# Designs tried in a protein design chat: VH-VL binders against Calcium homeostasis endoplasmic reticulum protein (CHERP). Part 3

Target 1, 141 residues: Calcium homeostasis endoplasmic reticulum protein (CHERP), of Homo sapiens (Human) (q8iwx8r149to289)
Amino acid sequence: ETQLDMNEFDNLLQPIIDTCTKDAISAGKNWMFSNAKSPPHCELMAGHLRNRITADGAHFELRLHLIYLINDVLHHCQRKQARELLAALQKVVVPIYCTSFLAVEEDKQQKIARLLQLWEKNGYFDDSIIQQLQSPALGLG
Short names: E, the ipSAE of ESMFold2; O, the ipSAE of OpenDDE; V2, 0.75 times the mean of E and O plus 0.25 times the DockQ between their complexes.

## First folded at step 1 (VH-VL)

Design i7 (framework fv_indenebart)
Fold by ESMFold2-Fast, scan of step 1:
Structure i7 (fold): chain C 141 residues (1-141), chain A 121 residues (1-121), chain B 115 residues (1-115)
Amino acid sequence: as target 1 above (141 residues)
Amino acid sequence: EVQLLESGGGLVQPGGSLRLSCAASGFTFDDYAMSWVRQAPGKGLEWVSSISWNSGSIYYADSVKGRFTISRDNSKNTLYLQMNSLRAEDTAVYYCARDLSWYEDYGMDVWGQGTTVTVSS
Amino acid sequence: QAVLTQPASLSASPGASASLTCTLRSDINVGSYNIYWYQQKPGSPPQYLLRYYSDSDKGQGSGVPSRFSGSKDASANAGILLISGLQSEDEADYYCMIWHSSASVFGGGTKLTVL
């Protein structure tokens, strides 16, 4: 019953995947905020990002750049008290982060780990989620 | 328009103090990390300090640790640099700059016009 | 010992290409860093040009022409700013920067003269 234009969303995600500019991330973030109309709408957007990032065969740059988008959306949620979108992202961040971390070698893992440090300092997630993110193999098990 | 406007520079004697301010406009201030970067006369750029959007992460150049304090007031869209125990080598133009630190990598993308600090006896 | 080293000066002709280098200290691997590039003209504040990590992870400042591009030379342990189709307005000081050990570190700057 709840519907969003996922083709429109993907059209905004493609520049983020390809170039990862601040303008592309901002455009994606603004689209998500404008479509955060109810908890089901937020869950559809968060679920779509989870599906793209955790897909078998997703390359590192796609995963990393979409996590950069998620980071900016988390900041926006906290600043604007957009609790429904924050709650939707909290439900998917563990598979997103843990799958991305475990899929790559140590050098690339460090880029992802920097985001976790930022998320901890900004208080985006409760202790239960943080513990799963700190132990990615356990977070997926 | 995105704008950063520094103020508070001036002439001060060694051992003195100054507080620099940077007024931000044209963007959502609390959406960005902010930095101070300085440039001594005829010299290159030297990073001084950076602060995350919520003040949860703060970093200083070794040359200013214990003497300078970076802070921000998001309700006033203003960044500050409190400079204590000033030395002749702190003489520089001080630039306020906007960062987007989504992975703790503080890259500046918008710069102010700068404010001049001269430390001289 | 400097973390980042840039040549003090470089000269090139209008319409030619200039390659500006930013060499990292030997204990630091260029492959692991974002290299940021800034342009500064006399009497003006620095302007952000671009950031380069890899071909798939890079970004450009607003209004920066496509003739400015970044790359890396792994064998030289250096970041590179390429300016193609040089114009007189490109005459400026160019600074590279990395985030290293909880600090932003700038190179000494290269003065580009377009003659």
Scores: ipSAE 0.014, ipTM 0.579, lowest interface PAE 7.7, mean pLDDT 88

Design i8 (framework fv_indenebart)
Fold by ESMFold2-Fast, scan of step 1:
Structure i8 (fold): chain C 141 residues (1-141), chain A 122 residues (1-122), chain B 115 residues (1-115)
Amino acid sequence: as target 1 above (141 residues)
Amino acid sequence: EVQLLESGGGLVQPGGSLRLSCAASGFTFSSYAMSWVRQAPGKGLEWVSSISGSGGYTYYADSVKGRFTISRDNSKNTLYLQMNSLRAEDTAVYYCAKVDYGSEYPWGMDVWGQGTTVTVSS
Amino acid sequence: QAVLTQPASLSASPGASASLTCTLRSDINVGSYNIYWYQQKPGSPPQYLLRYYSDSDKGQGSGVPSRFSGSKDASANAGILLISGLQSEDEADYYCMIWHSSAWVFGGGTKLTVL
């Protein structure tokens, strides 16, 4: 049985969505690492973030701020060798990024594209994933 | 150089209204959440309100809910606090503060203005 | 009940160390919070000093000397600001802060007197 308190997770995500402070991001990130107990647990957390970010009616700030959380988690995974959480996020990053990029106008797309540049520089994803992120329409199709 | 300049403070009577402004420079204003924090004479710091970078989300201390409204104009790099139904207990120096957002360095509310004084007295 | 409690005053000698505590209300666990510390000198706005979550997740404000450091006391449910090698200019009010329940919460502040 794989089970996580998603209501508790959402309570931590809401301050990130609303204000996106370093404290809110740190709290969310630390909760994720405390609950990264097995691959199914990591997949539940990654899947929940994908569901929140790709939902119909998700506004730009929600998408951008939760992607900022993902960015912090990716950095920490690399530093701490947290392979299972990294693998779970690698499975959902394409729909998260591509849906967010395609849902907004050019000015807002630039903010999202800066994250891709950082991910490429830091080597968080293999070439196959990067290619899909560089072509958002192809990444979703 | 990051700078915050508050204005709009003054003497008002109980039940009156006042609007504070905070002019920001030296950073991408729309990318940061902003806060108002007050300090009554000889007392400690009290958080009043916060607003997201886009202005879409606002938070208020219970003591000011329904009376104060935080807003921002990103085209003018300016933060506002509309204060209605003022009470003697609202007498304080009001500080504008920049809030961190996903920085690689943890730094909280790292930039504060000099403050503007609000005195509610008859 | 106050979410954060700080002693009103603390006195210490020049060159000594001062340990300032910030105690969290018993229904919340200090282990789960980033504790921010601010210094305020008379006539000045607050200055950000540091943030502490854990030894691997902490940071210092720009220009803040290394003699200022943060830690936690799990048994006391408290955040701690340590000031080593006290100097006369360290005399100030010190505030802790957390984000809790959609609000920034400040402690009542501790007046540090360097005598």
Scores: ipSAE 0.008, ipTM 0.519, lowest interface PAE 10.3, mean pLDDT 85

Design n10 (framework fv_namilumab)
Fold by ESMFold2-Fast, scan of step 1:
Structure n10 (fold): chain C 141 residues (1-141), chain A 121 residues (1-121), chain B 107 residues (1-107)
Amino acid sequence: as target 1 above (141 residues)
Amino acid sequence: QVQLVQSGAEVKKPGASVKVSCKAFGYTFTEYYLHWVRQAPGQGLEWVGWINPDSGGTNYAQKFQGRVTMTRDTSISTAYMELSRLRSDDTAVYYCARGYSGYDEFYFDYWGQGTMVTVSS
Amino acid sequence: DIQMTQSPSSVSASVGDRVTIACRASQDISNYLNWYQQRPGKAPQLLIYAASSLQSGVPSRFSGSGSGTDFTLTINSLQPEDFATYYCQQYDNLPYTFGGGTKLEIK
């Protein structure tokens, strides 16, 4: 019933995956806010990001760059769309972060762990979610 | 019905701290951000910051960074704003206000009655 | 910070008049602007959000218009209860900022 143009979304995500420029992230973020019309719309976008990031065979740069998009969206949720889009991302951040962290070796894990420190500092998630992110293996089970 | 009820007027000396409370009624406390906005006598409105009652996360205007602390107690649906190292120019009515964030919209839909904080030597 | 400038700072009007209040942003804020009314001794009350959307329960004589940097609040056929101070507020970027206010006084 609730529909979004996921091909249009994927066309915006591809430059983020490939280059991760500020312009590419800004374009993706702006599209998400423009389409955050109701909780189901927000959940479709968050779910799509989860599916792309946790997919079997997704490479590290794809996972990292889309998590950078999520970080930028979280930052701006508290400015413009604090509740619905933030709530949708809160529902998917554990599988996104934990799957990405466990899929890679220690040097790449450190890149991902720096984002968790930022998320804690900025108060994007409650203590329950933070505890799951701090223990990725337990967060997935 | 939705209502925000604030603590009573305070008179403080320069250098002291003040802690103002805002108790929420008529809605789920954790579903909406609470903001603090102040107004000096005869002057306009100035945003101080917000707290997310669910996460406890905060965001403060740069002008108040290092002097303001916002907290909440979910068991009594109450938010607090503490302002330290008070100056005479902190004299103002301090309002708490509920932030509504929806589809590409943000506004303050309900306001507390205000708390007059007077800072004088 | 985004600076919000209101004009005039005060206006004298009579019941039945059409009153227009202006608000200017220092940079493009799209339609991310709200209008509030504050009666003496009272907390502000939301009138208009997203530049032109009327809040539920607010009389239809209030309307907002504009986008980008220039915005107006219009009161058609002013009523006695409308003598108050009016504030615009941007929510395009943090910190949220308000105009200096326009005081509407009885002539």
Scores: ipSAE 0.008, ipTM 0.573, lowest interface PAE 10.8, mean pLDDT 89

Design n11 (framework fv_namilumab)
Fold by ESMFold2-Fast, scan of step 1:
Parts: sequence; C-alpha cells; structure tokens
Structure n11 (fold): chain C 141 residues (1-141), chain A 122 residues (1-122), chain B 107 residues (1-107)
Amino acid sequence: as target 1 above (141 residues)
Amino acid sequence: QVQLVQSGAEVKKPGASVKVSCKAFGGTFSSYALHWVRQAPGQGLEWVGWIIPIFGTANYAQKFQGRVTMTRDTSISTAYMELSRLRSDDTAVYYCARDRYSSGWEDAFDIWGQGTMVTVSS
Amino acid sequence: DIQMTQSPSSVSASVGDRVTIACRASQSISSYLNWYQQRPGKAPQLLIYAASSLQSGVPSRFSGSGSGTDFTLTINSLQPEDFATYYCQQSYSTPYTFGGGTKLEIK
C-alpha cells in the first residue's frame, strides 16, 4: 500500500508556516519531489496539503504559506514535466484557494488574490480551473 | 525598461477631489498589483491601497476607506487613485509602485513612479 | 494594523563604517519584511525583500536579517552614495505599513 510519513512532511511544513523563507520552501518542495513516486503518492501529498489548508482551525499564516509552497511546486512541476504531481495539485487547488479566500476578511483576500494573478500569468491551470478560482463561492459548489 | 509615469502636480481646495494617474510603459500592466503610497513633506511613507489590474479588485487602508477609489484602464495600461473630501493633511507626494511578482512570498515594491505632489490649501 | 518601529531615527556615520538599523513589528510577520532607500526628492528604491534577499543590482554591502518581530538592515563599509533615508516595510498583511525611517547622515 501507498504510505508516506506525514509526520516527517509536517516537520518540513512547520518552518514554512513559521517563517516562509526560500530555504524552507525549497526543503519542502524537494521532499515532495523525492516522494512523488507514483500517482497515489502525489495524491497523498496533495491531499495532505488540502486537509491542512482547509481545516476549520487553520490560521491565515498557515493557509497562505502552504499555498506559497504549492506555487513553487507548481512552477517546478511544469518546468520538470512532473506531470503526476501537477495533476494531483490541479485536483485540489480549487478547494484550497476558494476556502482560503472565503475564510478571511477583505484585506487579507487581496494577498491570496495575488497568487491567482500569478497562476494565470504562468499558465499553471486550464481555463475551467481559473474560472472556478475567479469565483470562489461558485468554485466550492 | 519597465517604467511607471505619473500625472503632474495638483493644487486643490479642502473638500475637493483629486485623481492621480499612473501609466505603465515597457511591461505587462495587468500581471502586477499596483500600490499607492503617500509621503507628507518631511515625513515617512504611508500605504494608501492597492489594485490588481487584471480583475479591477482594490483594497484600501482603513484610514482612507470611503474617501479613496482605485481604478484602472487596461487598454491604456493606466491605474488611477481618486481621493475625495480632501483635507490640508492630505498634502503629500503620492507614489504608485509595482509589486514584484516571483513566488508570492516575495512581494515588495520594486518599481516606483516619480511621484505626484498634491497640495491641499485654501 | 501592524505597527513598525524603526530605530534609530537618525545616525551619523563616516565612509567605511558598518551601520545597522533595527526594525520591530508589533506582531510576528515571519519574513515578510522589506527595506527601501530614499534619496532627497526621489522615489524609494527596493534594497532587500523577504527579510534577507538582496534585490538585483543592489551592492552586496547591504544585507538584511531577522524573522518574526525583530529585523536588522546592515550596511558594511559605508559608501558616499549610501547617505539617504532607510525604511522598513511589512508585507505580511494589509494595510502594508512602514517604519518611521532612519536618516543616515555623513559625520
């Protein structure tokens, strides 16, 4: 069965949540690529990020910083042709983004909306996903 | 290179409105958030708000909420800041600035307009 | 709103000196701290972003450090062109807020 050490993953995510440095993001990203061994492995990692970000008790800093990790991973997936990890992230980005956007006040929504602008610029997602991200309430159902 | 060019100096009476423009040259206007920052003579920097040109979405500092409106015209790569019900303490140089765009965690104002002096006096 | 306290308000130094400027946030801002240089009559220029990342084209004598609430800008071996006002800025959340500025004056 497909297994990943989620406690090890969370230990790498904590510095990202706390400080969000390039080095912390790089460490988390490299761990994800090292463990992207099959589609189920990629789906476990993407699903874990979704669960962490969309949890009812998640604070703004956690949501935003882990989305920054996702952004860096998306960039490298596209460049390196890491198609299985990219596909897994594409399956979870709508609930991640839309839940995070709707969970905060208007002033914090602006920082999250900036990420969508970057994703459109870089072509990480097809038009159907972008349309859902542009309308967060409709994107969740 | 990428440049932000602002409209010229304005002199207004208290209670009037002022609209300052910021035109982007040599780059992709819609791909970057644009901020407005002001500086009263001899004082520090104060953030007014931002606009994301691709969506027209804007957000303002609480102090200016209800008095400021930020808009854009993507066809001419120009952003606008309109400040109403002007007071003498609104006298300042108003800057537009581009938010750098790389990874989402590295946001910073990397390109600035030359500034527009707005003087509010009777 | 996040308050940014910058110290000192002014400092006098000589060419070749090592100068440090401090910036404190009223709450944790992780590494979302930027430093700008402003010369009289000019717009600010970005020096450091994400607390410690040097902006392209900025001399390596400038460095930033810190995380959370306490941050420092260091200018090693001060040059004549470095006499200017320096501002820190948090980009963690809106409203973006600036420190009060530090005026670096020639001794």
Scores: ipSAE 0.014, ipTM 0.606, lowest interface PAE 7.7, mean pLDDT 86

Design n2 (framework fv_namilumab)
Fold by ESMFold2-Fast, scan of step 1:
Structure n2 (fold): chain C 141 residues (1-141), chain A 121 residues (1-121), chain B 107 residues (1-107)
Amino acid sequence: as target 1 above (141 residues)
Amino acid sequence: QVQLVQSGAEVKKPGASVKVSCKAFGYTFTGYYLHWVRQAPGQGLEWVGWINPNSGGTNYAQKFQGRVTMTRDTSISTAYMELSRLRSDDTAVYYCARGEDYEPSGYFDYWGQGTMVTVSS
Amino acid sequence: DIQMTQSPSSVSASVGDRVTIACRASQDISNYLNWYQQRPGKAPQLLIYDASNLETGVPSRFSGSGSGTDFTLTINSLQPEDFATYYCQQYDNLPYTFGGGTKLEIK
């Protein structure tokens, strides 16, 4: 089975969760691209982010900050021609976004919805995924 | 031995279109993004956009959206940039440049020689 | 768009001098900044990528430093072939943007 050092990944994610600095996001992103060695490797990283963000105990700042990491990775998937990593993230973005959106009140939903507007503008996802993101309750089931 | 070879100089009237080519040698054409960057006489560099030669996907700077079209032909390892509705301030040298878009990515490592496009009445 | 500001616009120097060129981003771009050299009548050439990494084949007298919003290109001992225009470029966000350039002229 494909192996990645998930403890190393979590050590990079923790500063993002706690402080969400550009440097912390950059370090996490660079680790992900360095480890994007095959589709299974990309799916492990994307799946780990999904597990962290959709966990029942995840607070809003954890969810939002890790989605900021995902946003930065999506931007650089175009730049770095990382099609396998983009494809892996496309497979998990619906549960990530929809769970996060539905878990919070209107003011916090606006922060998350701004990311969807950016993703639409930048063309990161096909129309089918965008439609699911625009209807979060239907996107989850 | 990586090389990008561009088409020759063009002189156009305002309102016309120009199509510049960039042929790649010495590497796998579909493995790298190609960017277009222009430079007006005596001025700095301005990013126009990129094309992913593998997918055909493109991204254009907002300033050029609606006037620029980037395409490629993988059978001859050639990328194209077409700019329409030309104005005198589109007079510039247009460069194609290869983007190294994976680890340790993020830079234009090889550039074409440039194509001078002059727009005058 | 991220605005890139270079200073100075031009600098006069002699062979053997140490020269520094500054580049400032309008927002935090981490280390997603490259430096290019353009000799008169030629295409630009990559010198430094990711703020501080020297491109293969580029002389060791060139170095880059900085992160966030403030970046510097240093040429430790100018050679005659170094008289050129230098550009910084961010690739943190689309559209990619260049600084206005710094022309290095013979004193």
Scores: ipSAE 0.000, ipTM 0.509, lowest interface PAE 11.6, mean pLDDT 86

Design n4 (framework fv_namilumab; at its last look DockQ between E and O 0.06; V2 from the best seeds 0.00; counts 0 for: pae E 10.7 > 2, placed apart)
Fold by ESMFold2, look of step 2:
Structure n4 (fold): chain C 141 residues (1-141), chain A 122 residues (1-122), chain B 107 residues (1-107)
Amino acid sequence: as target 1 above (141 residues)
Amino acid sequence: QVQLVQSGAEVKKPGASVKVSCKAFGYTFTDYYLHWVRQAPGQGLEWVGWINPNSGGTNYAQKFQGRVTMTRDTSISTAYMELSRLRSDDTAVYYCARESYYDSSGYPFDYWGQGTMVTVSS
Amino acid sequence: DIQMTQSPSSVSASVGDRVTIACRASQSISSYLNWYQQRPGKAPQLLIYAASSLQSGVPSRFSGSGSGTDFTLTINSLQPEDFATYYCQQSYSTPWTFGGGTKLEIK
């Protein structure tokens, strides 16, 4: 069975949620790369982030700060050719982005949309995924 | 302030090994990848590889695979690069550099060590 | 591997001049290009990241532009401290690669 210490992961996520410092982001990212041992490991990590971010009770700061973690991991995956972790994140990015975007008003939506512009430029996702992100209500089917 | 301080110059014979250190100050050592970049006399910059100080994970340029080992000691915030089976064309200044990652696209090397001259001569 | 080609390899200019340096990538690197300045006998120093963003503490006379494969570094109103060698570097994919450098010399 694929095993990850999710208590350790959550302990690293909490400082990101609370303060979103560079040190906290780095610790979460490093844990994810250190534990990205196989495609199933990557899928467990990505699924955990999806579950935390899309939870009905999640506040905007939680969602935004964990999306910042995902953004940093996407950049590292692309530049370091970590294909399995990238693929796992590609599977969960639509519910993560679209739920977070639709949960808030225009001012907060602009913070999230800035990341989409960067993701488009960087080519992390295919056209089908980008189309869903650009039309969040349609992306949540 | 962020600072990377490297060990002193080394003179080695062909076939020997050299180990260069890079001590980090002014930031959390384990939160940033460290890269090693070298520069032969009168030449440009050449990437050697990186280390993730938190996990110990590494990635080396193909040219150095099998001859370079990057390690770290987190208790003293120090990274090491060891290059074995030295040849005269390994003569260069070796730099450590910190990768910036948060709040930035691009992931540049935002702080560099002062460099360590490694001379390989008969 | 992504090859980075800088031009010119050397340029001679006077204080007050406007200087441009080109950097070309062998494939698209989006905006993942960084510029470094290296003064004689010193380590490189970051000037510009992500093609166009100035690093903290870098004078506004430095600017960067471009995306895809073609990038430029521009220095407006050259100052005495700007005489150095400049390197572009791609951060799109491993292995990281640098341009061959452009030496900016005082005329």
Scores: ipSAE 0.006, ipTM 0.573, lowest interface PAE 10.7, mean pLDDT 88
Fold by OpenDDE, look of step 2:
Structure n4 (fold): chain C 141 residues (1-141), chain A 122 residues (1-122), chain B 107 residues (1-107)
Amino acid sequence: as target 1 above (141 residues)
Amino acid sequence: QVQLVQSGAEVKKPGASVKVSCKAFGYTFTDYYLHWVRQAPGQGLEWVGWINPNSGGTNYAQKFQGRVTMTRDTSISTAYMELSRLRSDDTAVYYCARESYYDSSGYPFDYWGQGTMVTVSS
Amino acid sequence: DIQMTQSPSSVSASVGDRVTIACRASQSISSYLNWYQQRPGKAPQLLIYAASSLQSGVPSRFSGSGSGTDFTLTINSLQPEDFATYYCQQSYSTPWTFGGGTKLEIK
């Protein structure tokens, strides 16, 4: 099995981080789906996003914009029945959300929390995951 | 050649249950989400919920939680919507609709059943 | 929930006219907006998806535009068969919600 080019992924993530445009997010999303050919690849992509988002010193916009990417990917995973990619993202969403949420003040927390509301309504995650997301302090504990 | 064919009109008493069927033709039944949308006489459209015919997973509007059950029989490409504890305001035409998905941001209902009129009256 | 507001609720026009129907979302739905046409006694039919993509088989006189919260359906050179009720619908997040509808009537 061929290894994914994480540099290529990062090249697509950078415009998302910098501009958060629809085109940038779409490009990243399309790349992820194009490369979601096996569980290991899905996990690699998800893990990469986790690492970038949860990195010490990552600024809020980086975290928020990449979580927006994740949100769009989750939406398409559900519609396209992309089970493996969805499963991979489920494994990393708690640290991604909780770290990002706890790192910022209330007004920015609200921006992140809006995504949780979408995730709850759309049923992307199991109840156990949702519970962890609803209590970020405990989610990382 | 895609077609959704629904069961016939129903007349029910308050408190009863109704089960409407939707049979899919002309495409792979399990590849597309199937939604239910209702329309009260002279009113607009109201989303009831969706079912994933492949997994059987469902998502219902909160308004119908605990009262609606969506199921499917993949062997005959048929989806079912059962609504229990019927009341007068459940009187409506109930539609099944196929959701299409694209690479871009768009998930429309591209094919609809002909509708099933459900009348709830004492 | 995302509320969808259409305007106007009704409009009278003549054959050949240009008609514009507006749809507003209570929050951003990106381009996850679809338009449907419903004739009396019939099921809705898809016209536009992804805010601006024309469904196969739909006449080119129909067009959609907008993103975020504000969307528009335009019918150029209205035809007799276009007199119907039109609905916008967001497919961004559950619950899926529809606008209240716009009834296009003959003047």
Scores: ipSAE 0.007, ipTM 0.620, lowest interface PAE 9.3, mean pLDDT 91
Fold by ESMFold2-Fast, scan of step 1:
Structure n4 (fold): chain C 141 residues (1-141), chain A 122 residues (1-122), chain B 107 residues (1-107)
Amino acid sequence: as target 1 above (141 residues)
Amino acid sequence: QVQLVQSGAEVKKPGASVKVSCKAFGYTFTDYYLHWVRQAPGQGLEWVGWINPNSGGTNYAQKFQGRVTMTRDTSISTAYMELSRLRSDDTAVYYCARESYYDSSGYPFDYWGQGTMVTVSS
Amino acid sequence: DIQMTQSPSSVSASVGDRVTIACRASQSISSYLNWYQQRPGKAPQLLIYAASSLQSGVPSRFSGSGSGTDFTLTINSLQPEDFATYYCQQSYSTPWTFGGGTKLEIK
């Protein structure tokens, strides 16, 4: 059984949720890469982020800030060529993005939609995933 | 030491093509993305595109799409930028630059080539 | 595309002065902002990355601050070798974009 210290991870996520500073995001990102030891380890971290972001009653800033962390991790995965962590995030990005988009009103949706435009321009996901992200209600089915 | 060494100045006529080289020293060539940036005389910096030397994958600014081709030869640690159908307003110094990602969150261009002057004139 | 607006376009200052250069992004870029120095006839050199991190070998009189859309480069106690043009750059989204540059002239 693959094990990670999820309490340690949550302690790093809390400053991101609260303030979303460069240092907080860097600390969370560095922890994820330090613990990206195998595909199951990557899937545990990606799954934990999905669980936190898609939880019933999660507030907008929690969802947005953790998606900002995911965005930073996606960029680093592409540059570092960290295929296992990228693949794990590709498996969870649709429920993360679609749930967050559908949970909020138009002005907040625009903030989330900017991330999708970024992901399209930077080429983090294949066309199939992008199409699911462009149609959030259908993407969840 | 890390160093990027570019080919020498080129003078071309409108409609011609130019191919600029950038040879990498002092690091593993395939580990870092390489970008091309140009600077017209007296003007600012303009991004042209990047190449992943490991995969050969590329991404170009829309303005250059269809005219620019970036390639590399891993056996000699050299990247190339070819710009076709040259216009007078393509006259510029062309730089290659290495993107840093190692322990960095800004992904900056940490090393730059010396630049290659490309002059397009009739 | 993300537009980077840099101000001022030029400034004249004396040795020992504190100089501040501003850079504004047309949309949030988090901390994906880098600062470069370009001396006449030379390639640009990295000064600051990730908005506020000093590149190894760069003098501590250089500092950067900001996040989101508004960023600042500060040179504390200007030296003669600081005569140069300074550029900000976002590395958040394709295409990478640079500010218009700030030419610093020493009196």
Scores: ipSAE 0.367, ipTM 0.803, lowest interface PAE 3.2, mean pLDDT 91
ESMFold2 (binder alone), look of step 2: mean pLDDT 93; pTM 0.950

Design n5 (framework fv_namilumab)
Fold by ESMFold2-Fast, scan of step 1:
Structure n5 (fold): chain C 141 residues (1-141), chain A 122 residues (1-122), chain B 107 residues (1-107)
Amino acid sequence: as target 1 above (141 residues)
Amino acid sequence: QVQLVQSGAEVKKPGASVKVSCKAFGYTFTGYYLHWVRQAPGQGLEWVGWINPNSGGTNYAQKFQGRVTMTRDTSISTAYMELSRLRSDDTAVYYCARGDYDFWSGYYFDYWGQGTMVTVSS
Amino acid sequence: DIQMTQSPSSVSASVGDRVTIACRASQGISSWLNWYQQRPGKAPQLLIYAASSLQSGVPSRFSGSGSGTDFTLTINSLQPEDFATYYCQQANSFPYTFGGGTKLEIK
């Protein structure tokens, strides 16, 4: 049975949410890779990030900073050939990105949209996912 | 420990092609992107493109699109940049550089090869 | 393409001086700016990434600052080995572009 210490994960996410330093992002990323033991483990971590980011009460900085963590993890997934973690993140990126984009005004949207340009250039997602990310309202339904 | 070693100087005529190699030592070859940057004599630095050694995926600056091809051979940890239809203004030192990614800054080039002088003259 | 403009194109200084080099982007690049040092006949070396982060192994006399469009590289107490050409580079968008360089010459 697949189990991860989500309280431990949240303890690592909190410094990212509050300060978003390179060290905090690195610590969170390293924990995720250390716990990426099987597809269900990866899906638990990706699902937890989705739940935190898409929550009704999530503020912009929480959403943005955790998406920065996701961006760094996606980059390392290609470097390490971590196919299971990449696949898990591909399953949740649309609600994460689209909810965050639609929740804020244009100036803040630009910070998030820049990441989409990098994701497209680096080939993290197929054309179907990219099209949903480019049209956030349609991506959510 | 990390080192990028490039092939030797080349002299070519206009219209020819040149293929420069960059062999990586001291790190996992597929773990980092490799960029190519050139510098004409007495001039500044110009980015040519990058290759992801893991996937073989590439991105080229528009100026070189259709003339440059980047490849790699993972069995010998070596990347290649081939530039075709050479012009005299392609005369430059060509560098390979290892790219790392920081989510705050994007790519930065932490280790560079020694450079390969490519001279294009009649 | 994002245009990177460095000022000055050359500067003469003496050992022990404080030197500042400016770099301006034609559009906002957040903190996605790197600084490199190139000694004569050598490949460039990374000094600063993310506008202000010192690369490991680089002396603390080097520092970077700025965000958006205006950036500065500072060298406190210039040393003989610092006489080189310095380049800024934006990593905001493709294609990645460099400034024209600033040549630091002994006075």
Scores: ipSAE 0.016, ipTM 0.582, lowest interface PAE 6.8, mean pLDDT 88

